# VH-VL binders against q9nrl2r1430to1533, part 13

Target 1, 104 residues: q9nrl2r1430to1533
Amino acid sequence: GGVHELSAFEQLVVELVRHDDSWPFLKLVSKIQVPDYYDIIKKPIALNIIREKVNKCEYKLASEFIDDIELMFSNCFEYNPRNTSEAKAGTRLQAFFHIQAQKL

## First folded at step 9 (VH-VL)

Design D1
Fold by ESMFold2, look of step 9:
Structure D1 (fold): chain C 104 residues (1-104), chain A 124 residues (1-124), chain B 107 residues (1-107)
Amino acid sequence: as target 1 above (104 residues)
Amino acid sequence: EVQLVQSGAEVKKPGESLKISCKGSGYTFDDYWIGWVRQMPGKGLEWMGIIYPGDSDTYYSPSFQGQVTISADKSISTAYLQWSSLKASDTAMYFCARHTYDFESGYYEYFDYWGQGTLVTVSS
Amino acid sequence: EIVMTQSPATLSVSPGERATLSCRASQSVSSYLAWFQQKPGQAPRLLIYDASTRATGIPARFSGSGSGTEFTLTISSLQPEDFAVYYCQQYDNWPYTFGQGTKVDIK
């Protein structure tokens, strides 16, 4: 994308980080706190990584940006049972993301 | 340009409190782990602990647990290391460090941006 | 915690010679191993991460190898600015730990 798309990616990431339900997604899951996570999740990603990729202009298409965010939610639902606080937060943040992504 | 700027050298007496600082600039402070490393005079390097400023998630090395407090104030992009009661054995150089991302590895636990160090001298 | 052991403690070499530094971990750290250079009065400088990847701006004469428990830093042609203390560090498991250092000194 162009300058327009870069600004939109930046704005969307800011909105996601500010959302109350962003807490499971702010940073990569810690191997210290969750030792088995990386045995299960093979393509880890988090909002801080996505923000860095936006800052370094690594997304060439909106679809690439959207794919990383959807991967973030998919990882959450794969690792966490649906009744956990993490999965519930993921569901609410994903719904918010879908509304905001219509602006891309 | 990523920079970590630490507070100046300190000369203290045993029993005094101390809080030293590490100010980050040139990046999104909230998004990166910051850690503290001790180097006693003539000795090697020791990790003390790490903090994620975005949510204050903090881990201490066992030998430093309960001996120091690591904190951050993300509103001013600053991490802190503090003692409630200094000992002579706390005499050392203290470094802060920030991790970086390597997209190939997918991990951010290695630290390649370092502050200049803060010399703390504790003597009677 | 994972103990990192470096050898030799001191390596005396002449400029232009090859220097080989060893690092052993008390248990496997996979490839989560970094090498640092430190000169007196300075902060550590990252040379190598992921066992073999040079950090940005590090000259090609520095190379790292190994995985698991055995790691090597090689300086293929030692320059005057390379006389320093070198530390390995594992970042596989918390607490992250450094080796005790290898001092590379002028012969």
Scores: ipSAE 0.327, ipTM 0.817, lowest interface PAE 3.9, mean pLDDT 90
Fold by OpenDDE, look of step 12:
Structure D1 (fold): chain C 104 residues (1-104), chain A 124 residues (1-124), chain B 107 residues (1-107)
Amino acid sequence: as target 1 above (104 residues)
Amino acid sequence: EVQLVQSGAEVKKPGESLKISCKGSGYTFDDYWIGWVRQMPGKGLEWMGIIYPGDSDTYYSPSFQGQVTISADKSISTAYLQWSSLKASDTAMYFCARHTYDFESGYYEYFDYWGQGTLVTVSS
Amino acid sequence: EIVMTQSPATLSVSPGERATLSCRASQSVSSYLAWFQQKPGQAPRLLIYDASTRATGIPARFSGSGSGTEFTLTISSLQPEDFAVYYCQQYDNWPYTFGQGTKVDIK
């Protein structure tokens, strides 16, 4: 049920955060470091936000949770060229996520 | 309930080192920026710097860069502000504050919760 | 840094009267503007964020307006507990900066 799904979401977020390639995604991109980020990315999201949504039980469906995670990666690949450390990290983390998401 | 509890008042002499603390509770400490604000006696508020406990990313106000060190220990949900060598001019109230953000818009925004403040008095 | 300028420095108002506080930014801060109330010996309390949104638990008599470089905090009917110092603060650009404050005291 809902409690089980919530626990699954929580666990997956924990695993994502602990992953070595999570560093680009732990928090929203700072406009201090990337002044033009929010001119390009219109639906910013990060693991801290996703975790908060999980904690607040905002995800009623696994698909909603997955959509947010995929949005997070989509944003990364939209803004960062393939050869960047961010994009490379994102690629690896997304692969990890896809493996773990099958448990949902 | 979100709370920020700061360490107690300090009375120090010039040249001494000091480290004050701010402990957060009632929320995921790692996921919110936390900052320090100075208020000298009878004066206004000054942002000193902010830190993201999750990865220790830190920004200092230019006026405080190199003057203080902001750190965090996320294992105990605590942020720190420290001086290596206090000056009389460091006498002030110091507040910590949590930086929240609009989850719908996805922007970092405002500081919603504040510690009770730590009074630091530096005199010879 | 963005300089925030508040006016007036002191505002004397009678209980029940309207208080209007101004805050000006040296450059546009969009709507990334907060208002704080501070009483002696206390931490600042968030009143308004995003220029016009009341924080949780804040009475309806407090309202914020403005965008860009000009902002206003209005207390529609001043209550005894409202006498305090009020600060505006921009969080559009680091370093975040406060206005110098407006003291609202009793006439």
Scores: ipSAE 0.527, ipTM 0.873, lowest interface PAE 1.0, mean pLDDT 93

## First folded at step 11 (VH-VL)

Design H85
Fold by ESMFold2, look of step 13:
Structure H85 (fold): chain C 104 residues (1-104), chain A 124 residues (1-124), chain B 107 residues (1-107)
Amino acid sequence: as target 1 above (104 residues)
Amino acid sequence: EVQLVQSGAEVKKPGESLKISCKGSGYTFDDYWIGWVRQMPGKGLEWMGIIYPGDSDTYYSPSFQGQVTISADKSISTAYLQWSSLKASDTAMYFCARHTFDFESGYYEYFDYWGQGTLVTVSS
Amino acid sequence: EIVMTQSPATLSVSPGERATLSCRASQSVSSYLAWFQQKPGQAPRLLIYDASTRATGIPARFSGSGSGTEFTLTISSLQPEDFAVYYCQQYDNWPYTFGQGTKVDIK
């Protein structure tokens, strides 16, 4: 979508990165620390990748951007049990995202 | 464009400390792993360690663990490699490198942006 | 640590000929294998990643193949600028490791 839409994506990513609960999502899950992650999660994604895609104008529609953000949360909930710090952070950040996305 | 600019050549004596730098530009510095590679004179390449500047997550190769310190200062987009006490065997060329994303093949991280190298000579 | 072994150590090739470089891993690295070129006084240059994918701007004469433990870099028509040392590197498991290099010399 246009200049205003791309600027909004950039601003939203900045706000997500700055949120206290962004820590599980800043970069791809480490294959060093979590070797089995990529046996389970087949479409990995993280905020740094999403920011790069915004910077390179890879998103042509707002739905594509939203889909990547939601995929990020879906991966978190698929891999992590509900009682983990990661899943709890994901729940809170997703709620924040939904509020901010309404402004788009 | 992505650029990694390293600090200049160093001539040091054994026992001295040293901190060399790698400044990144043309990208969001916080979002990419930076690593250091040693090349001893006439020899091949060896990874020393990597750091994610966004949260300072750091991994060292076992043979370099405790031998060097890798750090980053996000405010000036700079990664560092440092020794508290140099040895003659630290004489080498040191490269920094940044990883890139492959959007088509998944997340997999590989390093394709390289600094120009910093020659460190430690002579008695 | 995964040991990467390259062969031959030195390969003598005439311009215009095909060069074939081999790399073997001590255990499977799937397709997480890169090839680098290094000329004297320069930083390494990424040629191939994912075993067979050319990096941006790399000429089509460079091709990679293999998976698991055995990998090959082929230079189909050697140019004068291709005389260099070539390294394979696995990035399946930390620490990432390089092979010892294959020097491609003019014959």
Scores: ipSAE 0.441, ipTM 0.845, lowest interface PAE 2.8, mean pLDDT 90
Fold by OpenDDE, look of step 12:
Order: C-alpha cells, then sequence, then structure tokens
Structure H85 (fold): chain C 104 residues (1-104), chain A 124 residues (1-124), chain B 107 residues (1-107)
C-alpha cells in the first residue's frame, strides 16, 4: 500500500544519503562552485529534494520515485566526465541504488 | 511546525570569544541551508554566511570572511556563529534563517523561516 | 556583489492609502527577489518571494512585481499593522544582499 511504499522510499533515501558516495548528491550543485552547471542541467535534483518530496507524499508510484533518482544520476553523468570523482561516486551509488530498488 | 530558536542575549567585552546557536525543528535540518544575518543597531540587514548542515558546506560574505566562523552540528539540529575575539563593532542583533527550495522544480528559493534573533552587546 | 537600492528611504502614508516601494538591483537578479517586513524588536518576516509570490499567510493587500533589475512592493491599502521597515533581498548570486530598507510610517 501507499504507507508501505512511502516507508520504503523514506528508508531508501536514508540509505542513499548515508552512503559514502552520496556527497555529490546531498544537495543541489552550487552555482558558486559550478557557475555553468545550470546552463547545462535543466532539471536539477538532489537527495534533499527527493527526501522532501517523499515527506510530502509527492510520489504516488514507485516509478516516479525511481525516475527522480535516475534523473539525479543522469544529471551527474551528463555534466561530469567519467574520470571525475563525482562521476565515479555516482556510478557506485547508482549501482547501490539499483540493488536496493529491487525492494520497491 | 518549522521553528528556529536562537540562544539568549550576550553581554561581552572586547577580546572575548563567543558562540551563539540556532536550533532548527519541525523539518529535516540536514537538508536546508541555514544562514546568519547581522543587523547593527538602527541599521539594515547583512548576510554573513550560509551553511549546509548535511555536509557543512559553507559560504561567507566577503565582508565577514575570516571575521566569524559558521558551523553546524546536525546531530542536534543546531547551527552556530562564533567569534574568536569580539570587537565593540560586533554589537548587533544576529538572526539565523532557513533557506528553503521549491521541491517541485528543484531550485533553491528563499529564506522562509527566521530565528527570533540573538542580541550581542560588546562593550568595555 | 549585487547592490540593492530601495526608494524612498522613508514613505509616509495614511492608513487606507496605497504604498509603493521600489527596489533596484545593480545587475539582473531575474526573479530571485524577496521582500521582508520587519518591525522593531522582531525578526524579518517574509512577504514575497520570487518577485511576485506571496508567502503563506501574507494578506492579499501585499503584492510584488518586477523582474531583472526593477522591483516593486505594493500595499494596496495600508493597515495600522503595516507600518514597518521593508527590505528587498536578492538571492540570485552569493553573497545575497539586502536593500537598505524603506521605512513606512504614518503620515
Amino acid sequence: as target 1 above (104 residues)
Amino acid sequence: EVQLVQSGAEVKKPGESLKISCKGSGYTFDDYWIGWVRQMPGKGLEWMGIIYPGDSDTYYSPSFQGQVTISADKSISTAYLQWSSLKASDTAMYFCARHTFDFESGYYEYFDYWGQGTLVTVSS
Amino acid sequence: EIVMTQSPATLSVSPGERATLSCRASQSVSSYLAWFQQKPGQAPRLLIYDASTRATGIPARFSGSGSGTEFTLTISSLQPEDFAVYYCQQYDNWPYTFGQGTKVDIK
């Protein structure tokens, strides 16, 4: 049911946030650090936003939640070259997510 | 209900150190930037800096860089503003404020909730 | 930094009258502009964000308009509780900066 799905989303977000490779995704990229980020990435998203959406019961379907998480990773790989720390972290975190998402 | 509660008024002497606090509640403290604003007596508002409690990422206004230290302890949902050596010119009201975001569009937005302020008086 | 300039410094208005406050940015801040109200001894209260969106609980008599470098806060019919200092603030670029404030007092 909806309550169980919400709980599952919440738990998964907690696990993602606690992961060692979550640091590129905890919050939206700062324009101060990356001035051109928002010229390239048009649908920014981060774990704090996703968590807020979970808390607000914005996700009615697991697919919606998964789409946002995948968007988060997609943005990372779109902006960051493969050899960057961000991209490497993203690759590992995404793999973790895919395993955990099987519970959804 | 979102609340920011700041520590009480301080009366200090020049040269003394000080650390004031801002405790957030009613929301996920780690996920929102929190900032400090100075208001000297009879003057306007000045952004001092902001911190993201989730990872302690911090930005200072140029005029406050090196003058104060902003920190956070997310385990107790508390942000801090501290001075190593107060000056008389530090006498002011200090506010903390939460920076919210549009969670639908995914953009950082505005400072929506404010602490009640902490009055700091520095005089010899 | 982006300099925010408010005008007038003081606006004397009678209860029931329209108050118009101006805020100018030294460079475009898009719509990343907020208005705050502050009364003596109190924290600022958010009135408007994104230039024209009223914050929750803010009376309809408050409205914001503008984009880029020119912004306006309008109080359609000033109420006794509206006499205060009003600040605009840009949050497009760090450091975030406030205008110097406009004091709205009783004529």
Scores: ipSAE 0.581, ipTM 0.885, lowest interface PAE 0.8, mean pLDDT 93

## First folded at step 12 (VH-VL)

Design M1
Fold by ESMFold2, fold request of step 14:
Structure M1 (fold): chain C 104 residues (1-104), chain A 123 residues (1-123), chain B 107 residues (1-107)
Amino acid sequence: as target 1 above (104 residues)
Amino acid sequence: QVQLQESGPGLVKPSQTLSLTCTVSGYSISSGYYWHWIRQHPGKGLEWIGSIHRSGDTDYNPSLKSLVTISADTSKNQFSLKLSSVTAADTAVYYCARTDYYWGSHRYGMDVWGQGTTVTVSS
Amino acid sequence: DIQMTQSPSSVSASVGDRVTITCKASQSIRTYVAWYQQKPGKAPEPLIYDASSLESGVPSRFSGSGSGTDFTLTISSLQPEDFATYYCQQFYSTPYTFGQGTKLEIK
């Protein structure tokens, strides 16, 4: 059971990382470049952290994995107005994620 | 090696539609991240008109949104600008430009520009 | 819309001088700033992306710095080919606005 789900989570994360709109989400937002980010976003997360959690088998349910990815997008839209480069990338990557998640 | 070349009429009458095409050589338009149109009024600064993302998503300057359309034709390796209902205020040099893709970052800038084409709007 | 205000509007300088041009955004734009050089009758040429990164082939006498709202372009030792108009542009949000330009002229 769990081994097959772990492989599916890894495959989905790889697809997200490879997407051309992954650039805002690869690593946590730099506090140096965006000092107020962590005053607003209380549960920061990024693809490198999600991938590490998959590697360490920290997700017990598919819903936990999906929740972290949706949190990543929710953080993006909470911090970034619609017309920003980050929000536009987030919108496109989230749409791609929803398509890929149907394969789980 | 990558070259962008604007083409279209140099003279357009008021109320007509300005149509410009940017032809890309030495690079596939589908490999770029964003493709832009920019203009420069005589003796003045630069104004961003709009952009098209490789997905087909478009963004337009709100001051021109109802008047402007940007589209791409990957089979011809071209993208185009249409600006409707032009006036003398639309007289400018029009540039096309690229923002290239680099995995892991959005290189913030227009790294290749066309040579520009002068468009005059007058009767 | 984000306003990009350049200063000075023009500067007169001699070959060998150190020149700084500033660009101030009306709100924080992280490092999403590019700088361009434009000579009369020619298209703008890219100099700097992401506030401080040199475009390929740009001489090392050019440098950029800043984050948030305040950005600078510096030419450490002015050369004859550097007399031009310089523009900043933000890529934080649409419309992707330019500064009004800074004309660098021979003294």
Scores: ipSAE 0.548, ipTM 0.864, lowest interface PAE 1.8, mean pLDDT 91
Fold by OpenDDE, fold request of step 14:
Structure M1 (fold): chain C 104 residues (1-104), chain A 123 residues (1-123), chain B 107 residues (1-107)
Amino acid sequence: as target 1 above (104 residues)
Amino acid sequence: QVQLQESGPGLVKPSQTLSLTCTVSGYSISSGYYWHWIRQHPGKGLEWIGSIHRSGDTDYNPSLKSLVTISADTSKNQFSLKLSSVTAADTAVYYCARTDYYWGSHRYGMDVWGQGTTVTVSS
Amino acid sequence: DIQMTQSPSSVSASVGDRVTITCKASQSIRTYVAWYQQKPGKAPEPLIYDASSLESGVPSRFSGSGSGTDFTLTISSLQPEDFATYYCQQFYSTPYTFGQGTKLEIK
């Protein structure tokens, strides 16, 4: 049911946030620290935004939730070369997400 | 108190493999974010060799001519360094170090270091 | 690779002096910088992490600042035990790279 799915989304977001590799994804990238980020990334998203969407029950399908999470990682890999700390963290977090998402 | 200690042979012949171990006490390797190997050639600056993440992911300095291998043994609370086919250029003091993570903040730095171990490559 | 250009290579100062060491990155590295102090025959000791955060147990006379490409380590009032070599390091991307070092000597 929908309520159970929402709870699953909430739990997964909590697990993602608590993961040690979540640090690049907790909030939107700072324009101060990364001035050109929003010139490149046109659909910025972060875990706090996704969490808010979950709380507001904006995800009607698991696929919608998954799409936002994947967008978050896609943005990371689009902007950050693979040898960056963010990309490395993203790679590990995404792998974790893929495992956890199987439980949805 | 978290302590790191390097160990291994202080003398290695050219073309052989340099092998070092970092023993961690007072802290579980599985709890650390990154574990690093750094070296310092006599009278020179610091050079990052490589790191291993708690997940087992490794990163190596591509500028090193030797093949670098870093591994971790959680059962012994140790992580190790291997440099293949060493030359005199690999003579240095070798350090192991830790980078830790605190929720909400990746602490970019090496907050705990070993005392270092001298490795001399000589025939 | 990211280059960390540290300056000066050496500096002479007196006890009580304000000392500033600079590290410039070849590209923006956000705040992913650490500073270390090393005395002869000893391992490096951490001073600053995340560009401006003071490591535990480090005297408050040490401070770090900067973001992007320009970073600074400052000793507000030099003490006798502060004469040593200092290094910056970036953690933005591998290979992690250090500055060349700054030797702080007694004037």
Scores: ipSAE 0.887, ipTM 0.946, lowest interface PAE 0.4, mean pLDDT 95
Fold by OpenDDE, fold request of step 14:
Order: structure tokens, then C-alpha cells, then sequence
Structure M1 (fold): chain C 104 residues (1-104), chain A 123 residues (1-123), chain B 107 residues (1-107)
């Protein structure tokens, strides 16, 4: 892991993290706070993990990067009912992502 | 400092629409995370009416009998509440409030409130 | 909807007393709870956010704790200005709901 020129993936992750609705996605869900989360969600992921993968150049295709981001949102909506604060934040952040992803 | 102030008619007839405005000063509503309307019937507790997010997304309390509409006007730094077809059950003190977001923190609460405005529904 | 059951409904205490108010959620709501103080004829004033974080300007004798379903507001040493009605509120899901309130009266 070295210093890389800021790529489109890196820039998009930065923008997602800076978004006010990123709070449910910054790091993996706490098993202490949500004990049953990992019984339901089998492929947990978060922005810090995605950022690390970007920095390590693990994404060779844009589709791979997009798949991980979509998985992150899918997990949120699978676990959280639509009227929850997390789901509402996720809905807004995903909409933002879809707009930005068009640039990839 | 951030200040919120409710305004609108203190008296509304049954079946009419109640309209209130919350004027925000010292802070741009476009910077706020959520803006809320809350009411309190005489001698009773607090009841959440609805909220509007900075994106324009709205959430309303489905237990209210009246149709709720919340909107924001960034040019006037205001957001508003409309309750249609009001009844005596809508008589209350109405408050507007803010939930702000600080990056990296969890701010689950209403940190700034208006002083409230009394609305009486009567013939 | 999530129900917030607040207890007690009323409590009488003296200056200097330790006072505890409880709020129980009908389901787990993590730490998404706020506490407010309201005096007669006045708007609610924020005390605690995110279950345990003290709002700016609030005296340190106020504290909040809890996660999941059980939450507590504590006043370590009651002052004359603390006699009021207190409310909890959840922000886990809409509709946002308040506790019924606790009226803290002078003994």
C-alpha cells in the first residue's frame, strides 16, 4: 500500500465518506450494539473496507467497485426497515452514489 | 446564535387548514440535517408531527388524522407546516425544532427549539 | 410504531436529592435517544442526545445512560431550578415518539 494518484474510485469514496448520510456506513456494524446483525448479513462491508481495497488496487474493474458499494447498501436495506434512520440515510446516500457513479 | 420562531394564526376554524411557518435566524436551513414540527395538546405530552430533511425528503406521523405537509423555502430561510381539515383535537402549542449533524458524531436529538405558538381550533 | 414507556409519571424530591428517570423502548433502538426538560409555559430544552451525550451548556449534574431498550436520565444533586417535566424521545425510526413525561415536583 503506497501513495497513489487519486483515482475516480478514490475520489468517489472520499465523497461518500464526506456525505452527511454516510454515518451508518463508515465502519462495520458493531456486534455489541447490534447482536443479531451478523446472523442476517453474511457479507458485511463498509466504506473503510472499500477505501482500503481501493488503496490496495484490488479493484481491477469498475464493476467490482460498484458491486461492493451496492452490497453495502443492500446489506443496509436487508437489515433495516425502510422507516429506520439507517435506511433513510442509506436511501439518500445511494441516490448520491448512483449520480456520481455515472462518471466512472 | 441559532434561533427558531413559529408564526401563524392563533385561531383556526374546524375543517380549515392550519398553516404555520418557522423562521430560522443565525443559521441556514440548507445546512440543517432535519427540521421538525412538534405539538403539545393542553396539559399533555409532546407529539412529533413530521420532519423535513435538507434533501427535501419528508416524514410524517401517520397517527395524525389531518393531512400533513411540510416544506422548506431556502430563499426565506423558513420551513412550514400545513394540517388540513383540522378539528378540536388539533388545538395545541406547536413547536419547530432542529436536528443538526456533526460529521463523525451521532446527534440524535433536537438541539434548538422555537418558543412555540398556540393554535386553537374553534368555531 | 415504537413505544417509549417513561417512569415514573411523577416524583417528589428535595433539593440535593439524586433523581432517576427511566425510559423503556418497545424494541431495541440502539442509543438513538434524547432527553428534554420543560417548565410550565415554556418550550422543551435539550439535555441529552445520543443517550449519553450532554448538550452544550447543560449542568454536569445531568447525565444519560443506556442502550437497546432501557435508558436513564439522572440528576445527581437536585437544584431548585430542576423542578420541571422531563421527556425522552427516540430517533430510531419514524414516527419519532416521546415518553409520556415525568413531572418532578418539590417535596
Amino acid sequence: as target 1 above (104 residues)
Amino acid sequence: QVQLQESGPGLVKPSQTLSLTCTVSGYSISSGYYWHWIRQHPGKGLEWIGSIHRSGDTDYNPSLKSLVTISADTSKNQFSLKLSSVTAADTAVYYCARTDYYWGSHRYGMDVWGQGTTVTVSS
Amino acid sequence: DIQMTQSPSSVSASVGDRVTITCKASQSIRTYVAWYQQKPGKAPEPLIYDASSLESGVPSRFSGSGSGTDFTLTISSLQPEDFATYYCQQFYSTPYTFGQGTKLEIK
Scores: ipSAE 0.888, ipTM 0.946, lowest interface PAE 0.4, mean pLDDT 95
Fold by ESMFold2, fold request of step 14:
Structure M1 (fold): chain C 104 residues (1-104), chain A 123 residues (1-123), chain B 107 residues (1-107)
Amino acid sequence: as target 1 above (104 residues)
Amino acid sequence: QVQLQESGPGLVKPSQTLSLTCTVSGYSISSGYYWHWIRQHPGKGLEWIGSIHRSGDTDYNPSLKSLVTISADTSKNQFSLKLSSVTAADTAVYYCARTDYYWGSHRYGMDVWGQGTTVTVSS
Amino acid sequence: DIQMTQSPSSVSASVGDRVTITCKASQSIRTYVAWYQQKPGKAPEPLIYDASSLESGVPSRFSGSGSGTDFTLTISSLQPEDFATYYCQQFYSTPYTFGQGTKLEIK
């Protein structure tokens, strides 16, 4: 997309990274620490990967960008039960994302 | 530097509500990540009662859920515990504790504890 | 609920000894484990967070390790002030359960 769209995607990713509940999503889940993660989650994604895709202009539509962020949250909730620290962080960050995404 | 101090009555009668306050000094409670209540029964181990997140969201031990309320008052730099319908089984030392915020990493632990306050539930 | 099982329940050791305390979780909890020291009549004090990271001011003779279900606290050279009860706690999911404790006594 255009310069305005690129800065909007970048700004939203920056806001997500700065949020205090971003800690589970900054980088991909470690297969060493969580050996079964990639048996369950087949389309892994994290904020560092999304930032790189924004930097490389790989998103052609806002919907593609939003889909990757939604995939990130869906993976979290698929793998992690509600009472886990990861799912609680994901719930709060997703709520923040939905507010910010209305601005796109 | 950071200090947590529990306060409240030392003696509570059965069926009453136990009310405790944790006063935080040298640190703003809005800067923390989680604030916790923990108790220790006489001669026994530690039991997590519940927590309040900096957003105001609460989590409670399911064994106490209908009986416990945790709240925060940022203007007084305090957070509180109310435990309703107490029995002798609620006799314990009660602690408040913090999990601090560290960007990029959730520090999995309670890094500052209060000194504890003894609560006895007795007729 | 995640059960945290500590072993041994108690240990008697001499000054200078290497002491190892273990904590086993009933399911994988990644590295979301903290360790605490509690001396008689005092509040617990933090030792270790995130399984292996020392809290501020904790002597380097303390170390933690593990991930998944098996975690270890090690004191490399026991000192007289290390007489205490040690607890692990998981912070992976609520309720944030503690182990039952390990009492360390100086021989």
Scores: ipSAE 0.578, ipTM 0.873, lowest interface PAE 1.6, mean pLDDT 91
Fold by ESMFold2, fold request of step 14:
Structure M1 (fold): chain C 104 residues (1-104), chain A 123 residues (1-123), chain B 107 residues (1-107)
Amino acid sequence: as target 1 above (104 residues)
Amino acid sequence: QVQLQESGPGLVKPSQTLSLTCTVSGYSISSGYYWHWIRQHPGKGLEWIGSIHRSGDTDYNPSLKSLVTISADTSKNQFSLKLSSVTAADTAVYYCARTDYYWGSHRYGMDVWGQGTTVTVSS
Amino acid sequence: DIQMTQSPSSVSASVGDRVTITCKASQSIRTYVAWYQQKPGKAPEPLIYDASSLESGVPSRFSGSGSGTDFTLTISSLQPEDFATYYCQQFYSTPYTFGQGTKLEIK
């Protein structure tokens, strides 16, 4: 919605980026480094892209913002086995996100 | 150049705690992702002991889990291994190592190793 | 635990020979395998990551292949410096287990 919601989205994205477990999610996965990633993940998304969408006011509803964040986590769990470092980071960051998102 | 160096006593008595330190030079351990301990028994090859993530999260080989602690001291740029209640079976060369890629760390293995330190457990 | 079974345990070969070493995982690990070279008295050195990608500075005579459970390391034309012990390691799940090693010796 309005400017109040956009400020809340920005604050939440900043908190996610600063979290120690954000490292798998900061930018899109490199196809050169991870050749099979885009064969498995069809809707790639990362925190830098979400942050730019907030800055450009591309989210019309809070649900759209939340959906992109949850897509980011679901991509992580789809690609990475649950006992991997990436999946464990995703689990912890998602829990942090759910706590912060209660304020939206 | 990133360098890892193990240090600690070469001889430890049975039932005591083995304490080793890995000193990291040319790189901040808080910038890395995973810091590992590995050992190599005479005639048995390599065994992963455990790791510590930059966040403090630890993961240990189940065969050693109740006996092992890995910790980090970012102010000294070091991470450490404690192995309690050692026996002669813990005699080995001990290595520290890093896994430090931005994404897909589980795909890249251990890219930097220390030189190793020999530990003998004997009375 | 995921077991990594290397074969053979030892190979005798001459300079110029082609050698293939295999690792078999006890369950599917996708491509999450690294290969290391270890010379006596030295730490292991990384050769290959992600089953088939060469580490920086590794000569092109080394190659890796495989996915799922079956993985190979190939040295296409042995050089004197290649006589060492080779290990595979899986990174699919903890504990990150190693194969038992393959000693490559001069014939």
Scores: ipSAE 0.006, ipTM 0.653, lowest interface PAE 8.9, mean pLDDT 88

Design M1
Fold by OpenDDE, look of step 12:
Structure M1 (fold): chain C 104 residues (1-104), chain A 123 residues (1-123), chain B 107 residues (1-107)
Amino acid sequence: as target 1 above (104 residues)
Amino acid sequence: QVQLQESGPGLVKPSQTLSLTCTVSGYSISSGYYWHWIRQHPGKGLEWIGSIHRSGDTDYNPSLKSLVTISADTSKNQFSLKLSSVTAADTAVYYCARTDYYWGSHRYGMDVWGQGTTVTVSS
Amino acid sequence: DIQMTQSPSSVSASVGDRVTITCKASQSIRTYVAWYQQKPGKAPEPLIYDASSLESGVPSRFSGSGSGTDFTLTISSLQPEDFATYYCQQFYSTPYTFGQGTKLEIK
């Protein structure tokens, strides 16, 4: 069900964006605010990019979509220590995502 | 209008548990991003005690000697603070505060505070 | 823990003066800083959030700036009601920490 899956991806992205812990993930990390981010994170990604990919039907498999979302969280936890606001938000958002992803 | 109000005993004996409640009105605690407890020892600056997220996740200041427990009761629109085994060092004005969430903006700050309640630890 | 070094500890100024208070973080904290005003016997009141955003109802003479490690609160033209103690706070990581405070006194 490509169409159904696409709709499901769209809906899930909407839910992720609307989540109160989405703020670290809405767009790519600012190099101005975090100068060394892109020296560490080699595959940067954010919800706006994922949303664009969904809109362009670039995800043919749910696994591809999930991989990008997990990459987003992986980047967050790779760069941010556990006690940071971003990591905390990421932990909660990822938990939410995992619950929602079961519905895909 | 959102209002926070601290309540609890103003006097606690050493080694006992300090218990405070923050009652929130005009706003659901389930809508808030973080709910905080802050204290101010007489003549001193502000010290963050801990916070509870709307999800129930808690964070506590590891520098505190007393064991900290923060909980929320959505049915009463309250969140609470417990400090166990208090000493004179826990004498302070205790504040509860809110960090709200605004979509599209991560608001770093405590935008609403209670008026504070004085707690004295004394035998 | 992240230390917020606030300066000066105290400052004397006159009505109409431009006043600047600084907080320096022990590490980069991006823009995760808030500023508060506290008058004797009262709770802190929010002034600035996200380093540079003015809280609702706060006079425009207050402003915040900075990112990374250096943050500034500025009162462009001091008014009588502005004499108080000011605090910065970081929200980058727990434990959340405050500056030591700056007592703004009348000269």
Scores: ipSAE 0.881, ipTM 0.941, lowest interface PAE 0.4, mean pLDDT 95

